# Ledger of designs, part 39: VH-VL binders against f1rd40r3617to3795

Target 1, 179 residues: f1rd40r3617to3795
Amino acid sequence: FNISVQSGYEAISQELCVVTCLKDLTSVVDIKTSSRPAMIGSLTDGSTETFWESGDEDKNKTKSITISCVKGINASYVSVHVDNSRDIGNKVTSMIFLCGKAVEDLCRIKQIDLDSRHMGWVTSELPGGDHHVIKIELKGPENTLRVRQVKVLGWKEGESIKIAGQISASVAQQKNCEA
Key: E = the ipSAE of ESMFold2; O = the ipSAE of OpenDDE; V2 = 0.75 times the mean of E and O plus 0.25 times the DockQ between their complexes.

## First folded at step 23 (VH-VL; framework fv_dusigitumab)

Design j3 (at its last look DockQ between E and O 0.83; V2 from the best seeds 0.84)
Fold by OpenDDE, look of step 23:
Structure j3 (fold): chain C 179 residues (1-179), chain A 119 residues (1-119), chain B 111 residues (1-111)
Amino acid sequence: as target 1 above (179 residues)
Amino acid sequence: QVQLVQSGAEVKKPGASVKVSCKASGYTFTSYDIHWVRQATGQGLEWMGWMNPYSGDTYYAQKFQGRVTMTRNTSISTAYMELSSLRSEDTAVYYCAREGFDYPYFDYWGQGTTVTVSS
Amino acid sequence: QSVLTQPPSVSAAPGQKVTISCSGSSSNIGDKYVHWYQQLPGTAPKLLIYDNRKRPSGIPDRFSGSKSGTSATLGITGLQTGDEADYYCATWDSSLSAGVVFGGGTKLTVL
């Protein structure tokens, strides 16, 4: 089930066609990068025209983006946008998503290899629970790489995420693609 | 608990080499980079370089290029720093330090090893 | 001589607030995380602040870090006699010789 960048619909029950609307939580999470933290703003400014470019702090090391959720924030999905077509000398060819309750207890939840021309969003579902630490490990063929955007979708405790009405999974998917 | 335990004090002649060890415990040794920092008596801290215990990759400060070698023995969770062609100016306390999470800050330090270079 | 500039010394009475500045440039503090270390007399340095403002476990909230532009600041409130130590700022410098750089250190005296 694809989740849109701005919002996401998740079918809780296929039988009842109950749909939940996930919120963009990117503005309420803490983001850390393995290099050039001054460029973190480019990851969350809503534009794929700007980017974070890794620096020499993590030269010859694995590059990473770490997202820490505050209390009451439940992250359901994390999405990363890369554009290897434009970032010719800064391509991302591997993404590993890790998640845990603490930085010391991270588990790998997803690994994706990207082709040299990949352009678009890469999304990972996150396990349920509170106080998530999400780490994205990034690798490429060059010493530096670029990431254009990061999005975190989920829900805040105390807020209802159920939307009125019943829609089919296919309709929900279509709405996500159009959003 | 995380601990870095370094080898004992060394006294060397000019031109000799010194090899300091740093034994790590309380965590997965290969999961964190080890840095070396020295401090001359009454002076500030000086960064020397880092070593990745998993891959063995190293990066040295330009000042020590060609003279410093950082290695490790993963079977005993021990990092080593060897400094050759010693000079009187190399007299200092040498520290190993563990790199923290995802950036080069040092969250744990060894107790330090005093190296004295004298004729 | 140090890439990062700190005042050589600061002093205050117990219970007071002190600040220690760390000045750099665009090639280091400007776009990097800044960290702070405390070194008690005769001991190894200890991590005090990392990533500009984060405290490791066990560090009391009397210690705070901030960063603006090419400068960073360590704040200590409720000064205690046990705070008498040398304090170092550190960051990564992206110059011709890239690597970790330290400030010259600041000696804090509790009056």
Scores: ipSAE 0.862, ipTM 0.919, lowest interface PAE 0.6, mean pLDDT 92
Fold by ESMFold2, look of step 23:
Structure j3 (fold): chain C 179 residues (1-179), chain A 119 residues (1-119), chain B 111 residues (1-111)
Amino acid sequence: as target 1 above (179 residues)
Amino acid sequence: QVQLVQSGAEVKKPGASVKVSCKASGYTFTSYDIHWVRQATGQGLEWMGWMNPYSGDTYYAQKFQGRVTMTRNTSISTAYMELSSLRSEDTAVYYCAREGFDYPYFDYWGQGTTVTVSS
Amino acid sequence: QSVLTQPPSVSAAPGQKVTISCSGSSSNIGDKYVHWYQQLPGTAPKLLIYDNRKRPSGIPDRFSGSKSGTSATLGITGLQTGDEADYYCATWDSSLSAGVVFGGGTKLTVL
């Protein structure tokens, strides 16, 4: 993920350039799985070597990971890491991303199909605002599947980074931060 | 307002079958699995299985495998549980319950149907 | 001798606090979400706590749930006579006969 800053046009009446930087919010959201919640730590430990594997409470059902944000938490992106090349008997071949303000009001925002050897992150941009519920529906050819990581990027209300910029009278500059 | 309304009390002889209905209202019937739970007089709760109203798929507790059938009629938002080869030990109150969000817990329950099995 | 073990009964005076334990194993509480149901006399069970500690709308915060290892606990503070009921823990069990299991129930008596 890339962090960008935009410097403003400055005159003798100084204006501050306000930049909202994306942060890893994964530790401040609630995460629910459709099975084996004891394995949720493998989704959030920062390692693609560990995994959550679905259990028998959702056997023959759609599997899901649901992320709930409280008021003031503005999730901008959600990312899910799967590795079908290693998880041969536990592949994920379909993801549907849903978002809303409550579990009763979810609507689909992205659907993606993954091939049987897919390895890597799948990312969905989220609608603007705070206090979202994000549901990721997962399907595969077997009764169990594996997900290796989830990440939530966004910002908290009241957390802004201000960078003052100066621009010559004839030039405007845009600055970008790389991550 | 989510509501589950069950059929009335039944009295049966050993060896007969009983079919209990559960009519749902106040939500999209096909979006939530229906579970069945029974309770003998003065006893605890016993889970019997679930049925997916969208697909008709079922999963039965092993104790009832071969004796229980769970079905539905989506046109009238109604789930059914049929228990065959009744014994006196099947005397209980039978509840339908709606599965909660993405996990087998029960956020709404029917009022219960008393089934009495006696000679 | 239930898969989930609860005390058969508990009692306390109005205004006091009580806890109800639920003991299981690694194939259930240790691996799965725990839920609690209240059954008032003569009524159907009602969801009280789900996913270990969450309260449905309409359940006051004097009801709380927690889980540690293979055990779960329901806490009730500010006891009222209307809390007199049977309380059941529930979870999914993945042992030989997989499915939903309930504790044996705990009868709460106020006074």
Scores: ipSAE 0.814, ipTM 0.901, lowest interface PAE 1.0, mean pLDDT 88
ESMFold2 (binder alone), look of step 23: mean pLDDT 93; pTM 0.951

Design j4 (at its last fold request DockQ between E and O 0.68; V2 from the best seeds 0.82)
Fold by ESMFold2, look of step 23:
Structure j4 (fold): chain C 179 residues (1-179), chain A 119 residues (1-119), chain B 111 residues (1-111)
Amino acid sequence: as target 1 above (179 residues)
Amino acid sequence: QVQLVQSGAEVKKPGASVKVSCKASGYTFTSYDIHWVRQATGQGLEWMGWMSPYSGDTYYAQKFQGRVTMTRNTSISTAYMELSSLRSEDTAVYYCAREGFDYPYFDYWGQGTTVTVSS
Amino acid sequence: QSVLTQPPSVSAAPGQKVTISCSGSSSNIGDKYVHWYQQLPGTAPKLLIYDNNKRPSGIPDRFSGSKSGTSATLGITGLQTGDEADYYCGTWDSSLSAGVVFGGGTKLTVL
């Protein structure tokens, strides 16, 4: 996993800003799938060798993975790992990322088309704030599709560090982030 | 406030058809699938199928395949279920129900429509 | 015979706790989300629990759901006379023509 994910910061004065370190929040969010929830553990086990495969609950429908964060959890990025080169009968060719404070308020923030050979992570930056619901809509040419991992990066309220002056996100990540 | 209001009770002869309506209000009608569930007197719940108000797509339980038709009119936010070739065993209360968020659970139900099939 | 098996009845006194079981298979409860519905006498069903253990708005926390293996459980604490109703589990089943299945229902009597 890439440690260079941007750290958040806040400028309080000309000489002061706040740096927050991004960390993996995947274990503290709620994850819902549109089908086969028994396989959710394969999305969060840290392995791209396991997968969630959609089921017949959402056959001929758009598939989805929905992530819910409680108050105090600030999700900054969501990443989804897809491997169309291995999952040749279960490809993902479209992802739409939506975000809101509730499922009724979801707004589209990113849409990505993936080619039939895509192999790797797809990442969306999220709007600032806490208590988000994040939905990933997935489509592919077959009745079922596979996703191999999901990651949520962000911070918990109260973990900010203040440092002097304005700095780049890259420098802040170097000083304060942990693997 | 989400509400599903169904048409009134029906009495039918064997071999006839019945069409039950379900008018939705308080939400975006095309955003949620509508399911139909029936319940014979003193008995449990039996799922009949679903219909997408967005696309008009349907999916019917095997038991009702060939006898049930589910439709909608989006301009008046109304779903319909028609059951043909009625038998006395079709005597039941018929419910429409709204599918919840991204999974087939039923978060709002109509009041039910009693259909009685008798000679 | 229901695909999902529930006890036909349970009873307990006010203030006590009851549990209602729902037994299924790997093609339903073992693989899918489980939901619970309350049907008060003479009324339509009402959602109590969805996605195994989540409560919709307006359902008090004395109602709870859980799932283990191919079985699910509805728990009701602080039993009240107004809880007297039929209770149904529901889920998706993939074994034949995939679709929604319900348990046979459990009549709860408060006495």
Scores: ipSAE 0.850, ipTM 0.920, lowest interface PAE 0.8, mean pLDDT 88
Fold by OpenDDE, fold request of step 24:
Structure j4 (fold): chain C 179 residues (1-179), chain A 119 residues (1-119), chain B 111 residues (1-111)
Amino acid sequence: as target 1 above (179 residues)
Amino acid sequence: QVQLVQSGAEVKKPGASVKVSCKASGYTFTSYDIHWVRQATGQGLEWMGWMSPYSGDTYYAQKFQGRVTMTRNTSISTAYMELSSLRSEDTAVYYCAREGFDYPYFDYWGQGTTVTVSS
Amino acid sequence: QSVLTQPPSVSAAPGQKVTISCSGSSSNIGDKYVHWYQQLPGTAPKLLIYDNNKRPSGIPDRFSGSKSGTSATLGITGLQTGDEADYYCGTWDSSLSAGVVFGGGTKLTVL
């Protein structure tokens, strides 16, 4: 599963466009969970068939996934995949996205409520810059909840993310919707 | 700097109750859970439970259920642990400790409070 | 007696490397983060390692932590006389009486 996020494009002509393509940086960030860290691998294995399930460590507490970016990593988007239709008894009904330079200095950047049947990706845009700490706070009606995937999209310092392509705006939009 | 300062030593008789205080400073008191851990002389560490200064929610180790009460006064950034029906086996040094970032590890500890239970 | 098992004692000469093991089960170490605490004689415990292998500020890099399966290990290189202390591993145990659990502690003697 490849998520292609178009951060921007400049139309030179109907047939030639300069497109900014973000990369999947999930493999180069540090991920911490509020419980059952042994299951973190399921969040980043590229499969929505596996999942992280919160444990007793954060029972009766807000659950969280914390992403720490290393130097040279510029995170632009964070995406979380949830399947409440499959995860009966482990539903996620609220997500709060926080971002900052340090874990003790986080600001809320997005809040979203999910219905009991939500299935799919929830994405938050992040402020520009590197050395970000991203925290996702998760709540549900039960003591435990499940998250199936986490992805971080952005760019690495020194790498060009501008590409020339012969794609229309409509095709680009369609690809984003399929992601 | 983060500090946890506990109340002084206590001497109690069997059947009595003891209430130990833990005053926090150097950080936002309501942002971190407080745990209590005790240690008998020459023995290891024993976890008692946690209390959320924000909500007042608590979770106690099964061994102390019905006998321990953890509370807080947010206006003075102070956590309390009360242990009732004291017995000689409760003689120990009691520590309050701050929970670390989003997981139950203890990044700061109080200096400890010695509680002696004797007839 | 302790849920987590540590050797009662270890010893080494200054400058040497020592390792302290902590063994548990799938309900604790196998599934959770492991932390290490140093307790100098007559003092409160101090956080040494958290989340398996992370060092708090002020802890030198000669202290290291690792975890594999249901076991964790604390490593100390360049042993100093000031390292003589009791060391405890700790984690969360998921059971009917879920909660924080500690090892029995390891007394480190610097020869």
Scores: ipSAE 0.900, ipTM 0.943, lowest interface PAE 0.5, mean pLDDT 93
ESMFold2 (binder alone), look of step 23: mean pLDDT 93; pTM 0.949
OpenDDE, look of step 23: ipSAE 0.877; ipTM 0.928
ESMFold2, fold request of step 24: ipSAE 0.827, 0.842, 0.829; ipTM 0.907, 0.916, 0.911
ESMFold2 (binder alone), fold request of step 24: mean pLDDT 93, 93, 93; pTM 0.949, 0.949, 0.949
OpenDDE, fold request of step 24: ipSAE 0.898, 0.897; ipTM 0.942, 0.944

Design j5 (at its last look DockQ between E and O 0.62; V2 from the best seeds 0.00; counts 0 for: pae E 2.9 > 2)
Fold by ESMFold2, look of step 23:
Structure j5 (fold): chain C 179 residues (1-179), chain A 119 residues (1-119), chain B 111 residues (1-111)
Amino acid sequence: as target 1 above (179 residues)
Amino acid sequence: QVQLVQSGAEVKKPGASVKVSCKASGYTFTSYDIHWVRQATGQGLEWMGWMNPYSGDTYYAQKFQGRVTMTRNTSISTAYMELSSLRSEDTAVYYCAREGSDSPYFDYWGQGTTVTVSS
Amino acid sequence: QSVLTQPPSVSAAPGQKVTISCSGSSSNIGDSYVHWYQQLPGTAPKLLIYDNNKRPSGIPDRFSGSKSGTSATLGITGLQTGDEADYYCGTWDSSLSAGVVFGGGTKLTVL
């Protein structure tokens, strides 16, 4: 619907206030590793001092971390923290981010090579929608590698949409002039 | 429709070799490791090893080191397991099985190939 | 011989629940995912539960799995005569002779 006003400042009268306020969804997604699932807690504990280290099970294989979202979860970004400067014998030099509706139907969305001294987060933006699978394929020069954190950012359906920052307040103010 | 179709039953003499084939269909053959598992009559499952169809890399259970060879032909999506120096205790059903995409569970199995070793 | 220990047999009446245990060690169940396979007489094994507690498509939710410490459990509710089979747990063992290990199998009888 539309409303017409006489003043020189007009606003759309019936709108949903939508903001890009991301929240940490890591605790509400399912995380699977290609080996040593007992160490998954180190990926989600909020510490870059702990790590998941790949095991003998996937020696000589591509290592992976797979994230599954239930319905109503809209993941927007996935981030992976590696520290090649500390993990000298367990470096990660290649990451491929894949996404799809199921593990069988994944498409590559990002590929990145990391240098031997990389320390920090590697982030991939995800395609829109909910109920998807995210896979991170990991390679390095050794038979084992380490990842120190994983984080999933997005929003959950049925939650209130928040206005963030100072500019968000001006958007809310504009909407209050609409009937 | 993922399917693994194995070659037919074989009867062998002690000291011979056997080569079992496993033809894959309904998926990208090179994306999933193939495992071989055998089962003697009335017994449990015994893992023999895995083969990566993309690279040809293999990993054999210690018990079969030196007697087993796992190979593939990617152009016909077929995996092979050859067991040499056969003896009577090698009489079993031999299965190929596909490893899951992100974990070593066996989500699809061949129908099995009976190998009988007798003189 | 089996690195993973399962009871040799279990039985129950139709409609009841059974559980099948699988006991291992820190080098296998404690460190790796546990999977379960059903083998009907004269057939190949079939995946029943993967990654401790996940069901593949086509497996009804009356089959369930769990893992605690170095032990795993398969649960079957609403027991049917068609559930008579051998059941195997399997996992990766990372000790000296690293590889896939299976339990000895549990024969389920529905009386």
Scores: ipSAE 0.481, ipTM 0.769, lowest interface PAE 2.9, mean pLDDT 86
Fold by OpenDDE, look of step 23:
Structure j5 (fold): chain C 179 residues (1-179), chain A 119 residues (1-119), chain B 111 residues (1-111)
Amino acid sequence: as target 1 above (179 residues)
Amino acid sequence: QVQLVQSGAEVKKPGASVKVSCKASGYTFTSYDIHWVRQATGQGLEWMGWMNPYSGDTYYAQKFQGRVTMTRNTSISTAYMELSSLRSEDTAVYYCAREGSDSPYFDYWGQGTTVTVSS
Amino acid sequence: QSVLTQPPSVSAAPGQKVTISCSGSSSNIGDSYVHWYQQLPGTAPKLLIYDNNKRPSGIPDRFSGSKSGTSATLGITGLQTGDEADYYCGTWDSSLSAGVVFGGGTKLTVL
């Protein structure tokens, strides 16, 4: 399953031709990093030309990005952009996604290894519900690593996100792949 | 409920070593780093270093490198801090503290262990 | 000589507001989260504020934190006699001798 960087479409029912249009919720979530919080703005500025770089604070620890959703925000997907081809000496080779209702009660939902030349988005589906805490644990071969962007897709309670009969599931999937 | 319970007061001679224990309960011991902070009488807080209970990895303040050793016994959820070559200046209350998530803040503290170094 | 600078003491009457400053540099407060601890006489420190401005559960909203540039501030409104304590700011310093650093502490007296 692929998710668009800008928006996401999910088929709810094939029979009813209902598609859910997900929203970018990145601007309404709280983001924390394990180090160099002054660079958090680079994670959400919409540009892969800027980045967050971990600091000495976590040089001998697992690096992390923590996303906290407020009540009424339903996160469906989280995406992380890395560029190991450009970030020589700051590569990410392991990414673990954890999710839960509280920081002290997180469950691993996805783990992925990245090659030394990986460039692009890594996406994890999130369990249903609101008020999620999402933690991304990051590892690399060097003391520091770089992340270019973080994006959260989902929906706000009270907003309509269902689109009936406008696009097929296949078209929606194609748009997600091309985004 | 999260608790950190430290060992009792110690009186040592200069040149000796002291080992303070910190038993954790109420949470998964291996999931949180343990820090050590000391405080001389009437003085401020001084950070000593941290230990990862899962891996055993440590990082010490430069001031204590070569003289401090932080270890753990995971089977009994206990962290240890050993300080050698004790001096009178090492007289202080020593605290273990649990690191919260990410950038180190200490959300739970032990009750403190008084270490007195005197000839 | 603490890496972070705090006023040695502050005082105010019950019900008043006080602020405690914490000054650092680009290698510490400028580049890391600031945390605040309360230490009542004869007790271990207690987390008061974390991540610049967040309150742990059980900490009343009378306590607030803020950070700007290389300085942080702890605010206490509706001062109570029970607030009389030492307050410490703390953060990570990314200098060559990297590690957690604390302010010198501020003694708060409730008049």
Scores: ipSAE 0.443, ipTM 0.799, lowest interface PAE 1.4, mean pLDDT 91
ESMFold2 (binder alone), look of step 23: mean pLDDT 94; pTM 0.954

